# Designs tried in a protein design chat: VHH binders against tRNA(Ile)-lysidine synthase (tilS). Part 42

Target 1, 344 residues: tRNA(Ile)-lysidine synthase (tilS), of Thermosynechococcus vestitus (q8dih2)
Amino acid sequence: MWGIHHARLHTTLKTQQWLPLGSRILIALSGGQDSVCLTRLLLDLQPHWQWSLVAVHCDHRWRADSTANANFVQQLAQKWHLPCEVVSAPDLPKTEAAARSWRYQVFESVAKALDCTHVVTAHTQSDRAESLLLHLLRGTSPDGLATLLPSRSLGAIQLVRPLLGMTRAQTAAFCQAYGLPIWQDETNHNLEYRRNRLRLELIPYLQQHFNPNVEEALAQTAELLASDRAYFEAEVERLAPTVLREHPPALDRLRLREFPLALQRRLIQCFLRQHLKRGLNFRVIEAVRALMTTGNGSQTASLPGGQHLRVCGRWIELVRPMPPPPAPVPPDPGERSPPPSPLY
Key: E = the ipSAE of ESMFold2; O = the ipSAE of OpenDDE; V2 = 0.75 times the mean of E and O plus 0.25 times the DockQ between their complexes.

## First folded at step 19 (VHH; framework vhh_h_nbbcii10_fgla)

Design BB2 (from AA7 with E28K S56K S109K; at its last look DockQ between E and O 0.71; V2 from the best seeds 0.00; counts 0 for: pae E 2.9 > 2)
Fold by OpenDDE, look of step 19:
Structure BB2 (fold): chain B 344 residues (1-344), chain A 132 residues (1-132)
Amino acid sequence: as target 1 above (344 residues)
Amino acid sequence: QVQLVESGGGLVQPGGSLRLSCAASGYKSFTFSSYALGWFRQAPGQGLEAVAAISKSGGSTYYADSVKGRFTISRDNSKNTLYLQMNSLRAEDTAVYYCAAKYGSLPYKGSPEWFAWEYDYWGQGTLVTVSS
């Protein structure tokens, strides 16, 4: 039995062609409501699309119930005749960033091993809204607000987020309506996590007092910003070779001055990312921009890695710290001046 | 983006009547008359059911057996609007009603679920409750 969400997802997939006919697809299955919803929807659509489906469960081993969660997922997969791989994490830093990075590495690795061309995650419209808010609240560029693209590359694999058109409430209702078992993560109620505070307190408050459709509104904003980002990225790619010198690394400040402010900043950022591994922020970008109109010999403060940018004519050059001069070779003690011959 | 917006749902007594409307909007290039249109419904705990369909010209219509003689599907291409006149409503007609659009001809007859596979656009739905 399929419903409106099956129909909508099918229509979306048909239109966007995110998951081509006959594709081998890896499903990230956590056991939570969103991933269970996604898995069920894909299984129900499978006869039409002729997908080869396989699931992967990432066990972070952080929670006491992680093994039980893995077992739950395996049982569910077995019940649904879905092949399932469980991957346990090595000792990871207990940060969300580390966990995320590891998961995506696992997705790529497992997809490659199983000859999957696509990986699907169960990110929802609610997740997109939450991510946007989190990034906004911490301070970010417009690009940072373009969260959770519907599709992106993960190495040679395509990552797809088919549920970005569904809210968490809709996925919950779906699971309930179809009697789907869901693993309840106790940590989801812990308000120490910022994401949970957004979910449990802030977003409901916004829905009640400002806009009942705030999730949709924010998700739509993220989509619009994503399109803008894509445009600017393409422009930067096009223009970068005309402004960026590789040998030696430098920016053409005369050409850079001719571009709109937004492109100046993005081109500078592009340059810095190519040569600096860390520490790119608004202040650094503005410091570099200031060099476009300053006199010859002007330079930035020391950047991460001990590098700085200096004006040399039309160029803003990247100056690397000179390796410490080789330790002075101790003078060869050897030339003992022969003792002065006794003047007879 | 093409949007379908349903209206006209509400609470009605058994034996009563409702008229649903679906207004299509979108890009200037969107040609409403190029789309076959349909009404679907989903009751609580049930699957999506095809209710009625109408060809792009309005010359051909389809009705589910459960609504034949009671419901009438129509369209006004000049207004980019689809209609569903529902008469002699019953408790079992209680559902969320969805408007859908398909480019070109009506889909082939099959299961109500299968009909839905062919549609390109979906509305958000309007709730119809038939209760005493």
Scores: ipSAE 0.748, ipTM 0.919, lowest interface PAE 0.6, mean pLDDT 91
Fold by ESMFold2, look of step 19:
Structure BB2 (fold): chain B 344 residues (1-344), chain A 132 residues (1-132)
Amino acid sequence: as target 1 above (344 residues)
Amino acid sequence: QVQLVESGGGLVQPGGSLRLSCAASGYKSFTFSSYALGWFRQAPGQGLEAVAAISKSGGSTYYADSVKGRFTISRDNSKNTLYLQMNSLRAEDTAVYYCAAKYGSLPYKGSPEWFAWEYDYWGQGTLVTVSS
């Protein structure tokens, strides 16, 4: 039975073509309310789109109830006649970044095995607002604020987030109105985790005292920044062959001077990203940019890994006088990893 | 890109009246008079129900049996606005009301649920509550 959210999603998919007719789609199904809402919506739309749908559940094994969660998801998929793959983590990930990397590797592997061209995740408008705010509070670049794109490449497949037009409150109401069973995770209320504090304390405060529609406002800002990011990425791709030299690695500082500051920084970032493994931040970019106007032989301080950049005439050249030492970077003793979100 | 914004909902006694409006706006290529328009509603626990529809010129209208004689759909193409005059309201009319737009002619399918897939743009909705 179609409701307003089916109609809106159908129209968005017709306009944007994120999930073309007849696509083979892998659904990330955690069992939480957003993923259950997404799965039901796609199943209800399937006859009009002729999709082949299959689910994947990533069992992180971080929680004692992870087997019960996987069983819940398998039972739900069976009742919906939806093929479902369950993949368990071989090791417990130490950080959320590691857990996210593992999930995306699973998506690529399972999609390849099942000949899926698309993966869908149930990230909502609320998630986009939360991610933008978290990144803003950490002081990331404008590109880092362009969070949770509606569609992007993930290796050979497209990752699509069809629910960015729905809030978490709307997915909850959808599940309740349609009587959909959901898996409730007790850690969603644990205030030791920064994302949960943002969701449970900061965003409600902003809604009450600043803007009742703050989630929508923040998500729209992320969308606008995404279009700016796309423009600059295309410009850097077009300009990089005329500014970057591969062998030996160098930047043409006379050509760099021709560009606006924003492009100078982005071309330098592009170069450093290709040649540095660690230590890329704003201060390093500015140190390299300062070499555009210094005398021959000027150089940066030593960068992580023992590298530096040095002016040689027209060029700012990467110099590797010493190999990196054989040692691990110590972990930060003051951090705790949050449990992985089933929607990452 | 077409944006539809409903207004005029609220709480009303049985037998009362409300007038809903839907203002349309769009990108530089938007021509309101090229769209057929409709009103849909969704009560809690139910799917979308087509209420009324109007052709791009206003020359043809459709009404669900449940609202015939009580509701009147109209449009003003010079103001890019769709209207629904709702008279003799009943408790059963309680729902969120949505305006919708479709390029070209009215959908002529025989089922109200089928009409929803024909529409390309949807408003945010306005709540109508009919209660003592």
Scores: ipSAE 0.411, ipTM 0.812, lowest interface PAE 2.9, mean pLDDT 86
ESMFold2 (binder alone), look of step 19: mean pLDDT 84; pTM 0.876

Design BB3 (from AA7 with E28K S105K E118Q; at its last look DockQ between E and O 0.69; V2 from the best seeds 0.00; counts 0 for: pae E 2.7 > 2, framework grips)
Fold by ESMFold2, look of step 19:
Structure BB3 (fold): chain B 344 residues (1-344), chain A 132 residues (1-132)
Amino acid sequence: as target 1 above (344 residues)
Amino acid sequence: QVQLVESGGGLVQPGGSLRLSCAASGYKSFTFSSYALGWFRQAPGQGLEAVAAISSSGGSTYYADSVKGRFTISRDNSKNTLYLQMNSLRAEDTAVYYCAAKYGKLPYSGSPEWFAWQYDYWGQGTLVTVSS
């Protein structure tokens, strides 16, 4: 039965072409309300899009009920005539980062084995708002605030997040209205996890006292930052061959001067990321940028790894340590990594 | 891109009347008069139902049998606004009402799913409750 969320998703998919006609799609199905909502929506839209759909369930084995969860998902998929693969975790560190990394490896591997071109996850508008807040509280660059892209590459396949236009409240209401069974995960209410505290305490407080539409507002900010990031990444890729010299590693400081501050910083960051293993931070980027206007032979303090940058004519060259050690490089008193400067 | 915002919903007793409005906007090249418009509703536990539709000029209209004679769709192209006058309201009219837009001609008539499939822009909805 088609409702308003089918109509809205259909329109978005027509406009954006994230899941083209006839695609073979792997659905990440955890059994929770968002993933069940996503799966039902795609199954209802399937005849209009001619998709081939298959589900994958990642069994983390973190909880005693993980087998019951997998059985729930398999029964639901069977009821819906949806092929479903279950993949169990090996021994993993019990961190969210390790679990997430493993899930994405599973998605890529299963998609290749089943010849799927796309994988979909049930991240919502609420998830995007939460992620933006978590990154903001940590202190990060504008690029780091561009969280949960609607579509991105994952190896040779595309990862798509079709539910970024729906809030968690809307997916819950969808499941209730359509009588869909969902798996309740007790850890979703555990306030020992920072994301759960943000979801259960901070977001409701902001909705009540500041902006009832705060989830949408934050998600829109993340989307705007994502488009800005994409623009600058494309410009750096286009310009880098004309500014960066690979052998020996150097920056053309005369060409660099021709660009606005934002591009100067991003081109320097691109260069340093290629050649420094660690110690890349805002202070280092600014120290290198200062060499654009200094005299021949000027250099930075010693960077982690014993390297430094030195002006040689029009070039800012990377100088590496030599055996035996050369004359001492200037000491570098700080390696703090403040957020990059905002773009103007 | 077109933005649609509904207003005018609320609580009303059976037999009463309400007037819904839908304000349309877009970028500077947006031309409201190029769009066919419609009202849809979704009652609890049901799918989308087409209620009424109107051509870009206003010369052609469609009404669902369930509302014919009670509801009147109209548009004011000078104000970029679509209206739905709802008279003689019944409990079964309780639903969230959505404004929808499509470039060009009115969509083909048919099942509610088929009709809704033809529209490209949707409002956020306004709740109409008919009860004592």
Scores: ipSAE 0.435, ipTM 0.814, lowest interface PAE 2.7, mean pLDDT 86
Fold by OpenDDE, look of step 19:
Structure BB3 (fold): chain B 344 residues (1-344), chain A 132 residues (1-132)
Amino acid sequence: as target 1 above (344 residues)
Amino acid sequence: QVQLVESGGGLVQPGGSLRLSCAASGYKSFTFSSYALGWFRQAPGQGLEAVAAISSSGGSTYYADSVKGRFTISRDNSKNTLYLQMNSLRAEDTAVYYCAAKYGKLPYSGSPEWFAWQYDYWGQGTLVTVSS
């Protein structure tokens, strides 16, 4: 039995062509509500799209029930005649960032090994809204608010998020309606995690008191910001060669002045990212912008890595710390002056 | 992007009547008259069901057996609107009703799944509840 969510997903996939006909697709299957929903939808659509589907489960080994979760996923996959790989994590830092990084590495590796061209994750509209809020609350650029793109590259593989048009409530209703088994993660109720606080407290409060459709509204905002980001990235790519000098590294400050403020900042950021590994922030960008109108010889404070930018005529030049002078080569003790010949 | 917005849903008594509307909007280049249109419904715990469909010109229509003689699908291309007149409503007609659009010809009849696969756009739905 299929429903409106099957139809909508099909239509979306048909329009966007995120998962081409006959593609081999790796499904990230956690056993949770959203991933189970995604897996079932894709299996139901499989006859029409002729996909080859494989699942991967990432076992972080952080929880006491991680093995049981893996077994649950394997049993579910078996029941659905879905090949499934289980990958267990090495000793990872117990951070969400580390876990995320590892998972994506696993996705890329497993996809390559299994000749998959696509990987799908079960991120929802709710996840997109949550991510936007988290980034907003911590402070971020507009680009940082453009979270969870529907499709992005993961090395040579395309990562797709087919459920971005569905809310978590809709995925819950779907699983219930179709009697799908779901693994319940007990950690989802722990309010020590900021994401859980958003899910359990803040978003419901916003829904009740401000906008019942807040998740959709925020997700749409994220989408719009993503489109703007893409435009600016393209412009920066186009303009960068005209204002950035590679040898020696420098910015054309006269040309930069001709651009809108947004492009100035992005071009400066682009330049700095090429040369600085860390420490790029709003203050640094503004310090560089200030050099566009300052006198010759003006310079920024020391940047990470001991570098600074200096005005040299038309150019803002990147000045690298001089390597310490080579340690004075100890004088070659060599020429022992022959002992003075005894005068006789 | 083409948007379909359903309206007219609500609570009605058995034997009553209700008229649903679906307003289509899009870019200036959107030609409503180039689309075949359909009504679908999904009841709680049930699958999506095709209710009625109408060709781009309005010259051809399709009805599910369950609604034949009671429901009438129509369209006004000048208003970019699809209609579903529902008469003699029954409890079993309780569902969320969805408007859908397909570019070109009326979809081929077949299984509900196959029929739905052919549509390009879907509305958000409007709830129809038939209860005493």
Scores: ipSAE 0.744, ipTM 0.920, lowest interface PAE 0.6, mean pLDDT 91
ESMFold2 (binder alone), look of step 19: mean pLDDT 83; pTM 0.867

Design BB4 (from AA7 with E28K S109K W114Y; at its last look DockQ between E and O 0.57; V2 from the best seeds 0.00; counts 0 for: pae E 3.8 > 2, framework grips)
Fold by ESMFold2, look of step 19:
Structure BB4 (fold): chain B 344 residues (1-344), chain A 132 residues (1-132)
Amino acid sequence: as target 1 above (344 residues)
Amino acid sequence: QVQLVESGGGLVQPGGSLRLSCAASGYKSFTFSSYALGWFRQAPGQGLEAVAAISSSGGSTYYADSVKGRFTISRDNSKNTLYLQMNSLRAEDTAVYYCAAKYGSLPYKGSPEYFAWEYDYWGQGTLVTVSS
């Protein structure tokens, strides 16, 4: 039966068109409260939107109970007449980042096999706030703070996060109010994980003592940063062909000087990402930017991989490392080094 | 675009009264009098129920049978405020009450005006508890 969260999600989807009428949608269903809430909401909205819905469950095999979790998800999907694909990892992922990467590869693969155009995940407003805080504490750039976009490309499909308007407390209350079974994971309370410490200690402290709506405030900041990032990415894409030279790799420093500081940095970053495999950071970007106003022949210090950048007229060129010279013959201890021969 | 904020909820004994308010605001060109408005409620374990609705001018109203004669919807377009006067409250009226807005008139040709999908802007809700 339709409740307030159905009405709010419906309104958002009408306005934003993230999941157009008749879409074929792959739902990431972990069995946790957020994914169960998402799945129930989409099933309840399905008659109005005429979606085709199918679920996918990613079994990482990290825990002894991972098979029981997959069985729980399959039984729930069966009860709801929801087709469900279970995919097990061929190798145990060694890190959280590897597991996340594998999940997104599964989403692309399964969506292609089933002709889904969209995949949905149950990331909440709370997740967005947590991600922004984690990245901020690490000292990430503004682009790195634009976390958990509501909609983005994932290969040939669109990844959508319909629950960014709901907090974790609201998804829990939804599941309780509608009597929905959920899979409880005891590691959600393990304070050895930084995200769990944010969720269980820091965010409640901020809510109590600073802003009871801090999750919403942080999520809105992430959204504003995302729109700024999108603007700059579009501008860099448009301008890069007029500033960057591919063969040999170079930046047009006279053209660069025509742009505001923000675009100078982003165009340089774009260039360096295309040509450096590691070692890109703010200091490197600023070292290259300094070459915009220096004399011919000026250069940066050696970068990781032995490369550097050098001014050649209007261009700042990428220079490859030189081979090491052969070992010199040691000088005779009793002789001074001769001066260079005179010019002829 | 349109922001709705409810107030006036609380604990009341059966037979008592409460008045709910919904303050509306919007961007620079926001015109409250262009919106039809409604009150919805959701009791624990229940779906969203349309309680009352009022046209943009205030000339037409709707009430659910369960509240007819006890509740009065009204609006003050000069204050950008929607009201729900709730009299003779019963335990069954216990719910979170939501204000909702829709641009234009209430639908009247074949569309039930109490369906939640007709309203595009929603408030945060205010809790009304009716108990001894």
Scores: ipSAE 0.314, ipTM 0.761, lowest interface PAE 3.8, mean pLDDT 85
Fold by OpenDDE, look of step 19:
Structure BB4 (fold): chain B 344 residues (1-344), chain A 132 residues (1-132)
Amino acid sequence: as target 1 above (344 residues)
Amino acid sequence: QVQLVESGGGLVQPGGSLRLSCAASGYKSFTFSSYALGWFRQAPGQGLEAVAAISSSGGSTYYADSVKGRFTISRDNSKNTLYLQMNSLRAEDTAVYYCAAKYGSLPYKGSPEYFAWEYDYWGQGTLVTVSS
């Protein structure tokens, strides 16, 4: 049975060409409502698009029911005549970040092994809104609010999120309407997780008291911010060679002063990212910006790694900590001067 | 981006009439008269059904057998608006009605699914409930 969500997804895919005709696509299938919805939609559209579809299930092994979940996914895939790979996690830190990183590594690895050019995940409009709010609440740059792009590179593979135009409520309704089996994760009700608090408490509150379409509004905002980010990234890429010196590493402070504040900050950030792995924050960027108008010899505080920036004429130079002086070469045990021959 | 916005849905008694409208908006370069337009509907627990379609010029129309003689599709290119006049409404007409647009000619008259695949834009839908 073909419905409005099939039609909308088809139209989106036709317009955006995220999943080309005849592509081999890896589907991230967790067993939850969103991934089941995505999988069913893609299977239903498969005859038209002539995709080769394969599923991957990532078993984090964190939950007691993880094996049962994997079995559920395998049975579902079998029922749908969908090849399915199950990958179990090694001992991972029990953090969402670690789990996410591992999953994406698995996606890339499995896609490569199976000659897939695309990986699809079942992120929804609701997920996009939640991610935006989480990032906003913790404090972030505008770029940090540009969450969950519809498409991005994952190594040599293209990651696509086809359900960003659907809400979680819509995916739930879809699964119900089509009688699709869903794995229910009991942890989804645990309010100790910030994401669950957003889903179960904050978003509903916002829907009720502020905007019933808040998810859509936030998702649209994320989209607009993504567009802006892309523009700025392109500009930084274009301008960076004109402002950044590589040997020795430095910023042209006179040229940098000619740019709008937004570009100044981004170019400084770009420079710092090339040389500093960690510790980049608003304060550091502003400290570097301050050097654009300070006198010769002015410098920042010590940055991560013991480095600092110093004004040298037109340039803001990156000063690296001097390697510790070579340990004094132990004095060569002096050539024992042969005892003076007894003057006879 | 081209947007289609349906209106006119609501509760109506059996035998009653309702007129749906679909307003198209987009970039200045958007030429409404270059698009074939259609109405689709989806009832609870059912699939998407093609209801009616109209060519870009309005010279050709299509109707599902279930609505022939009762529904009339029309368009006003000067207003960028599509219409569906629904007369003699029945309980089985209860559904969410969707407006859709396709660049160029009318889609091939195949299965409702196949027919819908050719459309480029979809509205949010408007609910029509026929109940005593």
Scores: ipSAE 0.740, ipTM 0.917, lowest interface PAE 0.7, mean pLDDT 91
ESMFold2 (binder alone), look of step 19: mean pLDDT 84; pTM 0.874

Design BB5 (from AA7 with E28K S109K W114Y A116V; at its last look DockQ between E and O 0.73; V2 from the best seeds 0.00; counts 0 for: pae E 3.1 > 2)
Fold by OpenDDE, look of step 19:
Structure BB5 (fold): chain B 344 residues (1-344), chain A 132 residues (1-132)
Amino acid sequence: as target 1 above (344 residues)
Amino acid sequence: QVQLVESGGGLVQPGGSLRLSCAASGYKSFTFSSYALGWFRQAPGQGLEAVAAISSSGGSTYYADSVKGRFTISRDNSKNTLYLQMNSLRAEDTAVYYCAAKYGSLPYKGSPEYFVWEYDYWGQGTLVTVSS
């Protein structure tokens, strides 16, 4: 039965062309509410779009009921005539970050193996709002607030999030209205997880006392920030060759002074990322910015890897620690002077 | 982006009347008169139902059999607004009503049921409750 959410998703897909006609699509199916909703919507739209749909279930093996969850997903997929792959995790650190990383690796590998060009995840508007809040509360740059893009590259595959226009409440209502079976994860009620605290306590509080549409408002903010990020990234890409020297690595401090503060910071960050391969904090960026107006020979504190930046005329140069002097080559065991011939 | 905003929903008694409005807004190049428009509704536990449709010029209108003689669809291109006059309302008319826009012609000429897939824009909906 066609509903408003089908119509909206169809319209969005038609406009954005995230999932082209006839595409082979891998669906991340956890068995939870959002993934079940997404799967049903895509199946219902399939006749029109002529997609080839395949599901993948990632079993983290962290929970005692993980096998039961996998079985549930397989049964659901079978019922819906949807091919489904189940991938079990190796021994992973029990962190959300590790789990996320592994899942995306699985998505990429399975998509490649099955000749899928697209992978879809069931991230919702609620997830986007939660992610924004989490990042905001921990402290982040504006770019860090631009979370959960509707579409991004995952290697050679395109990752798409078709449900970013739906709230978790809407996906719940959808599943209920259509009588869809949902796997309930008991861990979703554990308040020890920050995300659950946001979902169960903070967001409801905000909805009640500040803005009933807070999820939508935050998601829209994330979208706007994403567009700004994209603009700045493009500008940095355009400008980087004009201010960054590769051999030897340096920044043109005279040119940098001509740019707005936001671009200065981003260009410095770009330079540092290229050479230090580590996350740089606000203090380091400001230390480098300070070198734009300091005298010749001025330098930053030691950076990760023992490197520092130093002013040399027009340039801010990256100074690498001198390799330790080669270990003194053990003196060549001197040619044993032949024992003095016995002077007869 | 084109936005459709419905208004006029509410609680009404059986036999009562209600007038829904849908205001379209967008960028300067948006030409309201180039869009066919429609009203859809979705009742709890039911699918999306086509209620009425009107051509871009307003010259052609279509109605679901369930609303014929009771509902009137109209548009004012000068105001970028779509209307649905609902008379003799019944309990079965209780639903969220959605405005939708399609560039060009109506999807099905002569049919009250027009293809939902063809529409380009959807409103947020307005709730109509018919109850004693």
Scores: ipSAE 0.688, ipTM 0.899, lowest interface PAE 0.7, mean pLDDT 90
Fold by ESMFold2, look of step 19:
Structure BB5 (fold): chain B 344 residues (1-344), chain A 132 residues (1-132)
Amino acid sequence: as target 1 above (344 residues)
Amino acid sequence: QVQLVESGGGLVQPGGSLRLSCAASGYKSFTFSSYALGWFRQAPGQGLEAVAAISSSGGSTYYADSVKGRFTISRDNSKNTLYLQMNSLRAEDTAVYYCAAKYGSLPYKGSPEYFVWEYDYWGQGTLVTVSS
């Protein structure tokens, strides 16, 4: 019954323990090839892992065929003796961001209701490569390129992406080889969507003319960046209490000077995120970092919200503008005493 | 972080021979001689089949009944390489062949189907086609 993809997934799950023995797992089942592949793999592994499996189908109600899609998924789940919940969207803005946010709320809510500890989605190696390219083309930090983590928290639930080791071509071949029915989503071929243009035009061009293994190469880059991000986030969490002061807000510039440039920037970024509502960018981080070596009383230009940073001895302190004094009290026509001194 | 890379597949006529190789590599702590190794195959529309296995020292081997007397598994621990010599090839030997590695002893429990569960590293596969 097991093929090579069962063996590889089993090996990954043994070493990483993303889906521990006996877990109750909620499977996001759209009916597409990747989600059907994922569901079949988990059902085939289930006897050896003792998982409890439940599916959820999120019906966005954006297409005329959304009811037929939900019926397809329910029939498939019934055939596979897999409990399946169908959740229909309320009116949503028709944006990718709104749909994604709603789906993740559904996953958390349904998992809580059904006592699932894990949610799995069918994101593939191909999805990770596509996401890295989309973020790169938009212009983002290295942390923003560390997309689609294999496992992460979603509230009290763990979100796991077991298929990051498989390409979309491999999930398609799996479904074909095992005769699995899949739902064809007509929007997958609409070139007005950037992800579809990237998938259907750019990646094949890169495979043909530059690197036939480009999806793997890009996904590996995303993974390396994710591990670097995780390291720095852990170091900042550990170091922040020794460098950042809460009351009044300040940075210990003598301590900052002890750290490599990368940590200096990340500690300053951490401080600024806690105290600035907007306007954090590389230029602001560098302006604050320059204060590590300047004389007492040196300061940045005004930041968004009227704040700035100023050197006070070993500290770089956050300074807020003082509210202006209240307007002078008009003289009372009957009063003979001089007005009180203004407040400062 | 062990990597296994198969080579030597191709098109061959029935009755012919082919030699598969599997090169193993890893970080400095990787010790090839600590691993039991195996060859598996997957024909179109079929699951994985255990073909042959060899102990870490090379002193013990296993062969599926379908290949006994025709296939020979061997290893060269000085070159970190596993081999499968395939003689008297038949049409039913057509499959993608995978190299696999397991730390420690060969699996001894149950059906050869259960051997798949014991292996921790898998190669990318090499296609062998036996065509009339």
Scores: ipSAE 0.408, ipTM 0.809, lowest interface PAE 3.1, mean pLDDT 86
ESMFold2 (binder alone), look of step 19: mean pLDDT 82; pTM 0.855

